# Ledger of designs, part 26: VH-VL binders against Translation machinery-associated protein 16 homolog

Target 1, 180 residues: Translation machinery-associated protein 16 homolog, of Drosophila melanogaster (Fruit fly) (q9vxy4)
Amino acid sequence: MTNLRKELEKCKHPNSRKTKALGKKARRQNNKHKVRLGHAIKSNITGEKLSWFLGQIDEGRTEPLRPQELEDLIELYFTRFDEELEQINLKQSIGKHRANQHAARKDVITMTLEKERNEFRTGGLELMNLCDPLKLKMLRDWDGSALSVQHLKLDLVSYNMLQRLKEQSKKKETSEQMET
Below, E stands for the ipSAE of ESMFold2; O stands for the ipSAE of OpenDDE; V2 stands for 0.75 times the mean of E and O plus 0.25 times the DockQ between their complexes.

## First folded at step 16 (VH-VL; framework fv_ersodetug)

Design g4 (from c1 with heavy chain N57K; at its last look DockQ between E and O 0.60; V2 from the best seeds 0.63)
Fold by OpenDDE, look of step 16:
Structure g4 (fold): chain C 180 residues (1-180), chain A 118 residues (1-118), chain B 112 residues (1-112)
Amino acid sequence: as target 1 above (180 residues)
Amino acid sequence: EVQLVETGGGVVQPGRSLRLSCAASGFTFSSYGMHWVRQAPGKGLEWYAVISYDGSKKYYARSVKGRFTISRDNSKNTLYLQMNSLRAEDTAVYYCAKDYESEGMDVWGQGTTVTVSS
Amino acid sequence: DVVMTQSPLSLSVTLGQPASISCRSSQSLVYSDGNTYLNWFQQRPGQSPRRLLYKVSNRDSGVPDRFSGSGSGTDFTLKISRVEADDVGVYYCMQGTRYPYTFGQGTKLEIK
């Protein structure tokens, strides 16, 4: 990026064919860089999320989560910042002149939680369906790297999805009881 | 000069109550949070309570939660500590301390001694 | 609660020599704003505590330049470049990153 900028600065005529070509090339490079950066950020966020969920599952657990267990875990996930928010609120309240201190962090947390909750209630939170034994195994076998997140097949886990799974489970249990 | 003066210490029996006061001067008392810190004889410092500048927020250490109440009267430039159900382990010098923009306690009083003994 | 661990608990130093006190926290003291709210206090015999340093390395008014603080994350150090007679007392680190605030055990500084 530094070389193209230097070359552009050497161009005497802003409207020259050469200058325009260099400008176009620079824009393309910048856009590619932005896209790559965006992808990296997204992968990191997703990786952190998955790592959190993995950390909540017992290492010895081989059985998939029940739909209710996954729901409870997701609800717990939404409380992951509660202590931090409490501390921020407390600290901001102690002195009269620091009411805006840490507002940025609080806002980011609040926005993140709102977004995630909304996703869960609507289209689904990007996660692995841990009620699927194959997905649980995939997550457990994951190396925790943000780079490898792209190789994980993620699902959209929604509240409605989990409710459907609960209903299906109840039906199966009832059918099995009738056959015995 | 910023000054804090604690009063109200004394000797009390277990289970009794005591109220400490801290008179503040030399600064705008109503703009700052206040802390209570205690020091048992020959021991270290223990933080146990904070109150916001307006008294709307209070936080306590687990060791004193439910027994001690921090309060303030900004019109009198005074911080209070109501201590109930006192125990022998509450024996200490009690310090009030001024908060400085959540950066810690920049000014301390001289302390008042509380002795809980049968 | 964040546990603060000081070392040593007692230090005997010859006048004019340097002193160093370590403070370790059980958790990172970096707050969400990027600041580290570690304080150092001095308590001289028979006196109330006095803050020496805030945010790891900032000296309060009237604190001699002989006192310096360093560290990051979980490991912090108070240094006295040249110990004087008036430096006798107990030194405490305190974390103010998270409530409840917690103190180290204290380090007693004596002169040999």
Scores: ipSAE 0.716, ipTM 0.912, lowest interface PAE 0.6, mean pLDDT 93
Fold by ESMFold2, look of step 16:
Structure g4 (fold): chain C 180 residues (1-180), chain A 118 residues (1-118), chain B 112 residues (1-112)
Amino acid sequence: as target 1 above (180 residues)
Amino acid sequence: EVQLVETGGGVVQPGRSLRLSCAASGFTFSSYGMHWVRQAPGKGLEWYAVISYDGSKKYYARSVKGRFTISRDNSKNTLYLQMNSLRAEDTAVYYCAKDYESEGMDVWGQGTTVTVSS
Amino acid sequence: DVVMTQSPLSLSVTLGQPASISCRSSQSLVYSDGNTYLNWFQQRPGQSPRRLLYKVSNRDSGVPDRFSGSGSGTDFTLKISRVEADDVGVYYCMQGTRYPYTFGQGTKLEIK
């Protein structure tokens, strides 16, 4: 940026071909910054979600989650706003003026949770499938940086997918019992 | 002129009870929440309880939960604090304070002194 | 609970000189409506507390304009541009963003 300004200062005529070329270069860099900002915002949200899930797993655990364990963890994730909702409800109720006001943040939380629950029950939440030992290892190896999160390959984890994994475990268990 | 006047303080033995009153005037009492704050001798301020404008919601600091009860009578413009199972560490000046739009406590009473000693 | 930490805890100032008191919170005081519920109180010797400032920088009625507040997030400052004799007392910051409300330890201001 400072280098580009120095080059423009050397140009003696504002309409020169070099000045126009430098202007085009500066516009491309600005557009690249806008795209990078959008990616940084998305990566931060994803990184916070993955950090939450990682924080729920004991440091000493090496084996993948059972499908029921992941389901239970997802249900726990849906309760993450309970404390904030309690504080909003309390603060809004103290004075008469606030008691009659709309609590926009409460509506945002409600809509977010409704969307996430619907996604889980249909096409799936964008997560890492922690029932897969490779995915668990990738999450543990992740440095927690929002910049590096874009290199993680996410899955769609749905209620139906977890039920299918439970049935696969039941079939394997039955087959192994018949062999013994 | 907004005024808050606390009464009911005194000297009591541990394990006894006291009821504090806070008489309000100069504003529409039933539109505002109310707080209790205390200050031990030579110490800082500590918040202890809030009650909503209509009395339907109450919240207590952990140290007094179960022992203290905040209440109000909007027909008498009066706030109350019932203090049970008093301990020596409850010795303090007790202030009532008017809430303003959940932003803070804009008007305070003069305080009433509670001394718990054997 | 949100911990509020004041510094200094004691301050001795020459009449007419400025004074500055810092207050830090253990977490952001920005509420979901975008407001920051940081209050400053003054307690003169033998008197009840009096609110000076609310929502960081707004002065209450009757508070001289030599009192000002600033800061954001977790770091806040109360400034007195020219200390007067009547400013002697203890100053408290308080957060009202999250229940329970919590106060700083207090800063005692004296004239030297």
Scores: ipSAE 0.559, ipTM 0.834, lowest interface PAE 0.9, mean pLDDT 86
ESMFold2 (binder alone), look of step 16: mean pLDDT 92; pTM 0.932

Design g5 (from c5 with light chain V30R; at its last look DockQ between E and O 0.69; V2 from the best seeds 0.68)
Fold by ESMFold2, look of step 16:
Structure g5 (fold): chain C 180 residues (1-180), chain A 118 residues (1-118), chain B 112 residues (1-112)
Amino acid sequence: as target 1 above (180 residues)
Amino acid sequence: EVQLVETGGGVVQPGRSLRLSCAASGFTFSSYGMHWVRQAPGKGLEWYAVISYDGSNKYYARSVKGRFTISRDNSKNTLYLQMNSLRAEDTAVYYCAKDYDSEGMDVWGQGTTVTVSS
Amino acid sequence: DVVMTQSPLSLSVTLGQPASISCRSSQSLRYTDGNTYLNWFQQRPGQSPRRLLYKVSNRDSGVPDRFSGSGSGTDFTLKISRVEADDVGVYYCMQGTRYPYTFGQGTKLEIK
């Protein structure tokens, strides 16, 4: 990247064939760096999310979550900004001047939660399916590193997927009770 | 001139109640939030409560929540602190203070002394 | 709660000499609007507190320019360039970024 900037500086005529070709190369490298930065940011966000979910499960629990328990945990996750929102609402409400203004951070939180709820109701949130004992073990064995999180095979956990798992559990439970 | 004057302090027995008043002048009282801060004898400042400009929102330090109630009457330009179930450790000078843009307390009253003793 | 720690707690200064008071917070005082709500107060003997500085470095009206504030994040400083006799009292830092608001322990300034 440094070499590209030096090559562009050496070419002092911006409309030359060499300058146009070098500019095109610089755009490609900038786009590649932008994509790599995007992956690093996503991995850090995913790592924090997985750490949050792991932190809600008792250290000694080895049994997978029931589908309803995972659904409840996802709904709890959606409340993670409640304390910050309380602070924003308080600070914005105290004086008349601030009370007449929008709070940009509050808007960002609202949009983030709306997007996440929509993802849950459609194609799914990127999570570990903690109803699967192998996935629970994989999460517990994870070293917590943002670099290693990208090697975890995530699931798309959706509302519909959890409803299907509830029906499968109900069918299996009923069949076992009728057979015994 | 912005001025805040606290009244209602006195000597009271533990378990009793006391109401403090803070009379405001020199500014549009109904546009600003208000705070209560106290200072025990020989000790530092401790923040305890805030009320929004219209009285719709309030927040209390954990140590006084459930015992103290902040309120205001914008038609009288007056802030109140109702103190119930008073304890010896509530002995202090109580200050009211004007909020400025939710950033801090720019003007303070002279304080009123509350002494809780048998 | 955000813990505010002042140092020193007591300070003796020769008249006309500079004074410096440190204030540290247990977490960043930068609010979501980009402002840092760190205030300094002066309490002269027998008087109520008076705000000296707000948002780290802004002086209130009537505060002499020999008072200055600096710092960011969690570390802040109040400086008095030339101490005068009327500067005797206790100085408090306070954070207004999060509720509850919290004060430092205070720094008592005395003239030698």
Scores: ipSAE 0.626, ipTM 0.864, lowest interface PAE 0.8, mean pLDDT 87
Fold by OpenDDE, look of step 16:
Structure g5 (fold): chain C 180 residues (1-180), chain A 118 residues (1-118), chain B 112 residues (1-112)
Amino acid sequence: as target 1 above (180 residues)
Amino acid sequence: EVQLVETGGGVVQPGRSLRLSCAASGFTFSSYGMHWVRQAPGKGLEWYAVISYDGSNKYYARSVKGRFTISRDNSKNTLYLQMNSLRAEDTAVYYCAKDYDSEGMDVWGQGTTVTVSS
Amino acid sequence: DVVMTQSPLSLSVTLGQPASISCRSSQSLRYTDGNTYLNWFQQRPGQSPRRLLYKVSNRDSGVPDRFSGSGSGTDFTLKISRVEADDVGVYYCMQGTRYPYTFGQGTKLEIK
C-alpha cells in the first residue's frame, strides 16, 4: 500500500490515464485488505467464543451436553463480563471527574452482550450445537486457532432450538419408560 | 496543604462497636473517593474499604464486609468508619487515605489506633 | 483477589549503594484503559505510609529521582539508585487495577 501511494503522489496530472489506473489499483488493494481484515476479525471473535465454551467443558467429557446444560452454559456465557463491568462501574464511580473514562469499553461490552442475547433469542447464536456428539468432538479436536475456525461447521443455536431439543428428549424418555 | 486527621481510636472489648472519623482539609473533599487502610501491629498494610466522592458507592474487603460501614459527610469534610462486632484481629492502626482519580491513595492520615482486647 | 508478592522481604544495604525490590502480581495489572495501576509506598519507622510511585513509574511530588519504578503485566520493580539514611523503612507495592486493592507483604529496608 505504501508504494502505490508514493507512486500516486508522483503523478503530476490527476486525470492522466496513469493516475486513474493507479488510483483504481489502490482502491482494489484497499478493498481487498478491508475484506481480509474483516474476515480475520470475525474469525478471531468466533475463535474466542468457541474457546470460551471449550474451556467450560471438562476435558474428559465424551458425552454430548444435554439441551439444558447447553442453555445453562450459554446463560453463563452472557455473564462472562459481569465482573469486569462491576469493576468498571466501581472505578468510574469513585472520583467525580472520571465518570466517562471507561465508557468506551463498557459500551463495547454492553453492545456485544445485547447483540449476543438478541441472536440467541431470535435467529440463533453462531456456535456449535454441543448437544451433537459429533460437534462436541469437532470442538474438542479443534486446535484453538482462529485460522481453523473456518473449518468448523457452526450452527445457529437459539433458545427455541434448545426448547425443541428438550421436548424431544422428554418424549424419548417417556417412550422408553413405556416400553419397559 | 492536603491533610487527613483520624480520630476515634481506643481500647474496646470484643463484640463492641467503635466509630472512627477522618477530617479532611486542603482539598475539595466532595470530589474525591476515600479509603480506609489498616495495619496490625508489626504487620503490613491492608485495604478494606472505599467510598465514592458522593457516598453513593461503597466497596469492602471480604474480611470486614457486613461488620464495617464506610460513610461520609461532605458538608463536614469528614469520612467515617463504623466498626461493629469488633474482633481481636481488628486491632490495628487505621488510616484514612485520599483517592486520586483511581490512581491510588496519594495522601494518608497519621492513623488512629484501635485495640480490641478482653 | 489479586495476590501481590514482594521479594525480598528484608533488605540490608550499604549507604550509597543501590537497592532493588521486586513485586509480582498473581494477575496482570494492565487495565482496560491501557494503564497499569501499580503503586509503591514508603513507610518510615513510626510514620504513616507515603506514596512514592503511581502507575508503575510516575513519581509523586517531592519524591527524589533516585526512586524509579519499572515493569509490566505481573512483574514490577522499585529501584533506589543510591540508598540514603532516610530511606530506612518498609516498602509496599499495591495494585489498584482491581478491587479489592491489595498490598504486597512489605520489604524492610535497613542500612548496614
Scores: ipSAE 0.733, ipTM 0.920, lowest interface PAE 0.6, mean pLDDT 93
ESMFold2 (binder alone), look of step 16: mean pLDDT 92; pTM 0.937

Design g6 (from c1 with light chain T97R; at its last look DockQ between E and O 0.66; V2 from the best seeds 0.63)
Fold by OpenDDE, look of step 16:
Structure g6 (fold): chain C 180 residues (1-180), chain A 118 residues (1-118), chain B 112 residues (1-112)
Amino acid sequence: as target 1 above (180 residues)
Amino acid sequence: EVQLVETGGGVVQPGRSLRLSCAASGFTFSSYGMHWVRQAPGKGLEWYAVISYDGSNKYYARSVKGRFTISRDNSKNTLYLQMNSLRAEDTAVYYCAKDYESEGMDVWGQGTTVTVSS
Amino acid sequence: DVVMTQSPLSLSVTLGQPASISCRSSQSLVYSDGNTYLNWFQQRPGQSPRRLLYKVSNRDSGVPDRFSGSGSGTDFTLKISRVEADDVGVYYCMQGRRYPYTFGQGTKLEIK
């Protein structure tokens, strides 16, 4: 990017064919860079999320999560910043002139949580359905790298989805009890 | 000059109460949080309480939570520590300290000695 | 709580020689604002504590330039380039990242 900018700066005529061509090339490169950066950021965020969930599951666990367990885990996930927020609030409150200290961080956390909660309540949180034994295994076999996140088949896990799974589980239990 | 002066220390029996005061001068007291830090004889420093500039927020170390109460009167430029249910392990020099923009404690008092003994 | 660990706990130094004190935190002291909330305090015999450094390396007013702080994340160092007689006392590191604030055990500096 630095070389193209330098070349553009050397162009005497902004409307020259050469200048226009260089400008177009620079824009294309910049756009490609932005796209790549966006993908990288997304992969990192997803990777962090998956890592968090993986960290909450016992290393020896081979059984898939029950729908209620996954729901509880997701609810716990939404509380992951509670301590940090408490500390931010406390620190901001100590001095009269520091009310805006760490406001940016607080805002980011708040926005993130709102987004995630909204996703969970509506279309679903991008996550692996850990009630599926295959998905649990995939997550456990994951190397924790953001680069490999793209190879993971993610699901949209919503509140409604989990409720449906709970209902299905209850029906199966009832059916099995009737057959015994 | 910023100055903090602690008073109220003394010898008390276990289970008794004591109230410490810290008089502040040389700065706008009502703009700053205040801390209490103690030091047992021959031991290190222990932070145990903070109060916000307006007294609306308080935080305590686990060791003193429920027994000690930090408060302030901004009209008097005074910080207080009410100590209840005193124990032998509470024996220490008690310091008040001025907060500096949540970056630590930039000014300390001379301390007042509390001795809890039967 | 964040645990602060100082080393050594006692240091005997010859006048004019340098001194170094280490402080380790159990958690990173880097906050989201990019600042590192580590303080160093000096307590001379029979005196109240005095803050020397804040945010790892910033000196308070009146603190001699022979005192310097360094470190990042969880590992920090206080250095005295040339120890003087008035430097005798106990030095404490303190984390101010989160409540409760916590101090190191203290390092007693003596002159040989």
Scores: ipSAE 0.646, ipTM 0.878, lowest interface PAE 0.7, mean pLDDT 93
Fold by ESMFold2, look of step 16:
Structure g6 (fold): chain C 180 residues (1-180), chain A 118 residues (1-118), chain B 112 residues (1-112)
Amino acid sequence: as target 1 above (180 residues)
Amino acid sequence: EVQLVETGGGVVQPGRSLRLSCAASGFTFSSYGMHWVRQAPGKGLEWYAVISYDGSNKYYARSVKGRFTISRDNSKNTLYLQMNSLRAEDTAVYYCAKDYESEGMDVWGQGTTVTVSS
Amino acid sequence: DVVMTQSPLSLSVTLGQPASISCRSSQSLVYSDGNTYLNWFQQRPGQSPRRLLYKVSNRDSGVPDRFSGSGSGTDFTLKISRVEADDVGVYYCMQGRRYPYTFGQGTKLEIK
């Protein structure tokens, strides 16, 4: 008789102490799986976002981005669904029956972009501050793996943060012009 | 019976224009999108344009964008293709086709031949 | 654009024998509505194209059950279980997932 058959015999009485212990163990394993899956999904999303930003920066560039350049890149990021949205709008519009249907994918895209724009205008998007030369170097040195993305120290990059960095750049330029 | 009949083909010189018509019958024309597809002599099928059921949206293959205009008159159950600045590579049989819920082109016309040569 | 590749480009079969035509796409043809937008067309000599199958495996009205379609994602197959004389012609796959719609090169079927 196998070990599995022995365990099944012990489980035939569902209210037994053994059966309740097995049920509790199974619930804990399921909860651990859900937490690990959640971390893996977030790491993939973050990794894809960082890869997108890295891919927009010229391969030969070594200097950090100016605040306006990072702002422009973030605005470009918000347009990443434009071609897909055009395809959805066209496909939905071709026939009268489909034109009357809701496009769930279009709704998801719209909500995603609205959330991201709101984050940018308030507390900030989770990015690396590419105006910082150390952060740019860290992003370039990153192997592109979702497993290693958790080791990158992310920033919250907001519209207001970028405006403050622009003003700091002006103050530093003024101070350097006045030095003897 | 659903039927599509293309007319307006002919022989023209490069740089000239032609207008193709596609007469539709046997279905509610104003409920369906329409396509133009062409087939060069001895070659395969190539898709070139689509128009929405109400005419509000259009899309063109890059090779014809700016030169070809798809349009429709729902009161006459007729689809049109205005072809300007014709080139030798536009020589083909031109088919109109009915769309069905983006499931592909379910009904095709008999085709009309356009020949662009000197 | 989505590239559609057919194999073989020419097929010669004995009457009554099966035939199989392959079609591959450069991108998945699965759309966000859960449908796979792959169609098959037949063009008999001297005739306009006729749709045989839509959404991979659905036969149009009047298409014999000798014709069947299968596949998923990027790899698709049209099968004719017993080739008849009227099956002579060119067969095209087409993707309808995104514009521009694109066709395979065509497969010419002949009887030996």
Scores: ipSAE 0.606, ipTM 0.850, lowest interface PAE 0.9, mean pLDDT 87
ESMFold2 (binder alone), look of step 16: mean pLDDT 92; pTM 0.941

## First folded at step 17 (VH-VL; framework fv_ersodetug)

Design k1 (from c5 with heavy chain Y53W; at its last look DockQ between E and O 0.70; V2 from the best seeds 0.70)
Fold by ESMFold2, look of step 17:
Structure k1 (fold): chain C 180 residues (1-180), chain A 118 residues (1-118), chain B 112 residues (1-112)
Amino acid sequence: as target 1 above (180 residues)
Amino acid sequence: EVQLVETGGGVVQPGRSLRLSCAASGFTFSSYGMHWVRQAPGKGLEWYAVISWDGSNKYYARSVKGRFTISRDNSKNTLYLQMNSLRAEDTAVYYCAKDYDSEGMDVWGQGTTVTVSS
Amino acid sequence: DVVMTQSPLSLSVTLGQPASISCRSSQSLVYTDGNTYLNWFQQRPGQSPRRLLYKVSNRDSGVPDRFSGSGSGTDFTLKISRVEADDVGVYYCMQGTRYPYTFGQGTKLEIK
């Protein structure tokens, strides 16, 4: 808070008991703000991600996604920066001066995609399992706001989980075939 | 001191080809990207192509992609535009321009006129 | 493509009076490095274009200080504090943030 920081500016002695107490109060308020901001940022990021996936599904569709369909969407999601990367690469390449310079945004994109791919191939990405009809209904009923996204229960969707779901679907189909 | 001079314009029939040249002087040509921009009679400016300093990267407006080719010869300080399958709509003054920090165009040539007429 | 819209498309100004030209983009011109790649060009009758301003407000060498630029995001303005006879011509804004580069329609400035 700017008011609290102005009180700290009035203190002449940096090690006085009052100055130290004011410093601790300022740190506590800043930490609460960081937690609230962090929660809001996570909700926005999650909301944008869920909105992206929802946008890939026809409005009239009611049946859950097949595991391969969800896998295909996740792979498509990893390409979401392709156009931006093409623009960055082009702009960096035109003049010799820029060609030798660091592109911070490109690094952020690269790190983000590397992290997401690693999560998908290990413990899973934080997504909604759209192979579950209840989760698909929850996503369709969601109003798109960051406020309400916090009440959606996310899943960890991994490559291995999707392969298991594919195998279970094949096993179920085979069992029904043998019964007939 | 810094100068760009376009040549190679003229009157041609539809379906024919032309090659424009842009001679550069007064700066280190091989350190900068280059652009082509055109202006149809009585109309505004329209950007068409860029080439990187070393020629390894190029980008075209969709309207000319596949028909026009930008190229450069750094040993001759010269930029080129090869224009194939010309149409009446390609009638314009063609400008070359020096790239400025991958942002825009700080130096322009005087232009060369291409007229495509049956 | 980023659409650039200029207003007005023509302007008649008394010698010595100010002139103002607006340019609006269909999306933000702020690039990932924090710079805004909005350029202004002047084309006098019978001449090639000349860059006046780059990155919104920076004047090129040899451009008089009576030319100034301002704006942010999607809304930009070129101002001439005192119009002179040599200012007759067409003025274009251009964005260099994303390929393809795109120009406004142009604003014709005349002395009345």
Scores: ipSAE 0.649, ipTM 0.878, lowest interface PAE 0.7, mean pLDDT 87
Fold by OpenDDE, look of step 17:
Structure k1 (fold): chain C 180 residues (1-180), chain A 118 residues (1-118), chain B 112 residues (1-112)
Amino acid sequence: as target 1 above (180 residues)
Amino acid sequence: EVQLVETGGGVVQPGRSLRLSCAASGFTFSSYGMHWVRQAPGKGLEWYAVISWDGSNKYYARSVKGRFTISRDNSKNTLYLQMNSLRAEDTAVYYCAKDYDSEGMDVWGQGTTVTVSS
Amino acid sequence: DVVMTQSPLSLSVTLGQPASISCRSSQSLVYTDGNTYLNWFQQRPGQSPRRLLYKVSNRDSGVPDRFSGSGSGTDFTLKISRVEADDVGVYYCMQGTRYPYTFGQGTKLEIK
């Protein structure tokens, strides 16, 4: 990136064919860099999320989560910042002159939670459907690296999806009871 | 000069109540959080309560939660500690301390002694 | 709760010699604002605690320059460059990063 900028600075005429070509190339490189950075950030966020979920699952568990268990786990996930928010709120409240201290962090947390909750209620939170034994195994076999997140097949897990799964499970149980 | 003066200490029987006071002077009392810290005889320091500048928020250590109540009267520049259901393990010198913008306790009182004995 | 561990618990020092006290926290004391809210207190015999240092290394007013603090994350040190007779007492580290605030066990400084 440093070489293209230097070459662009050496261009005497902004409208020269060479200058335009270099500018286009620089823009392309910058866009590629932005896309890569964006992808890296997304992968990190997703990796952190998946790591959190993995950390909540017993290492010895081989059975997939029941839909209710996954729902409970997602609800627990939405409380992951509660202690931090409590501390922020307490510290901000202690002195009269520091009421706005840490407002930025609080806002980021609040926005994140609102977004995630909204996703779960609507289109779905980007997760792995841990009610699928294959997905659970994939998550367990994951090395925890943000780079390998792209190899994980993620699902959109929504409240409605989980409700459907619950209903299906109840129907299966009822049918099995009728056959015995 | 910033000064804190604790009062209300004494000898009490187990299960009784005691109220401590801390009179503040030399600073704008209503602008700062206040803490209570205690020290058992021959032991270290133990933090157990904080109150916000306006009294709207309180936080307690687990060891005293439900038994002790921190409060303040900004019109009187006074911090209070209501201690209920006192136990022998509550025997200590009790210090009030001034918060400084959540950077810790920059000024301490001289302490008041509470002895809980049968 | 964050556990604060001081070492040594007792220190005997010859007048004019340096002293060093270590304080370790069970968790990082770096807060979300990037500050580290570690305090050092001195308690002379029969007196109330006095804050010496805040945010690891900042001296309170009236604290001699022979007192210095250092450290980051979980490991902190109080140093006295030249111990004087008036330095006899118990020294406490305290974390103020998270509630509840927690103190170290204290380090008793004595003169040989």
Scores: ipSAE 0.741, ipTM 0.925, lowest interface PAE 0.6, mean pLDDT 93
ESMFold2 (binder alone), look of step 17: mean pLDDT 92; pTM 0.937

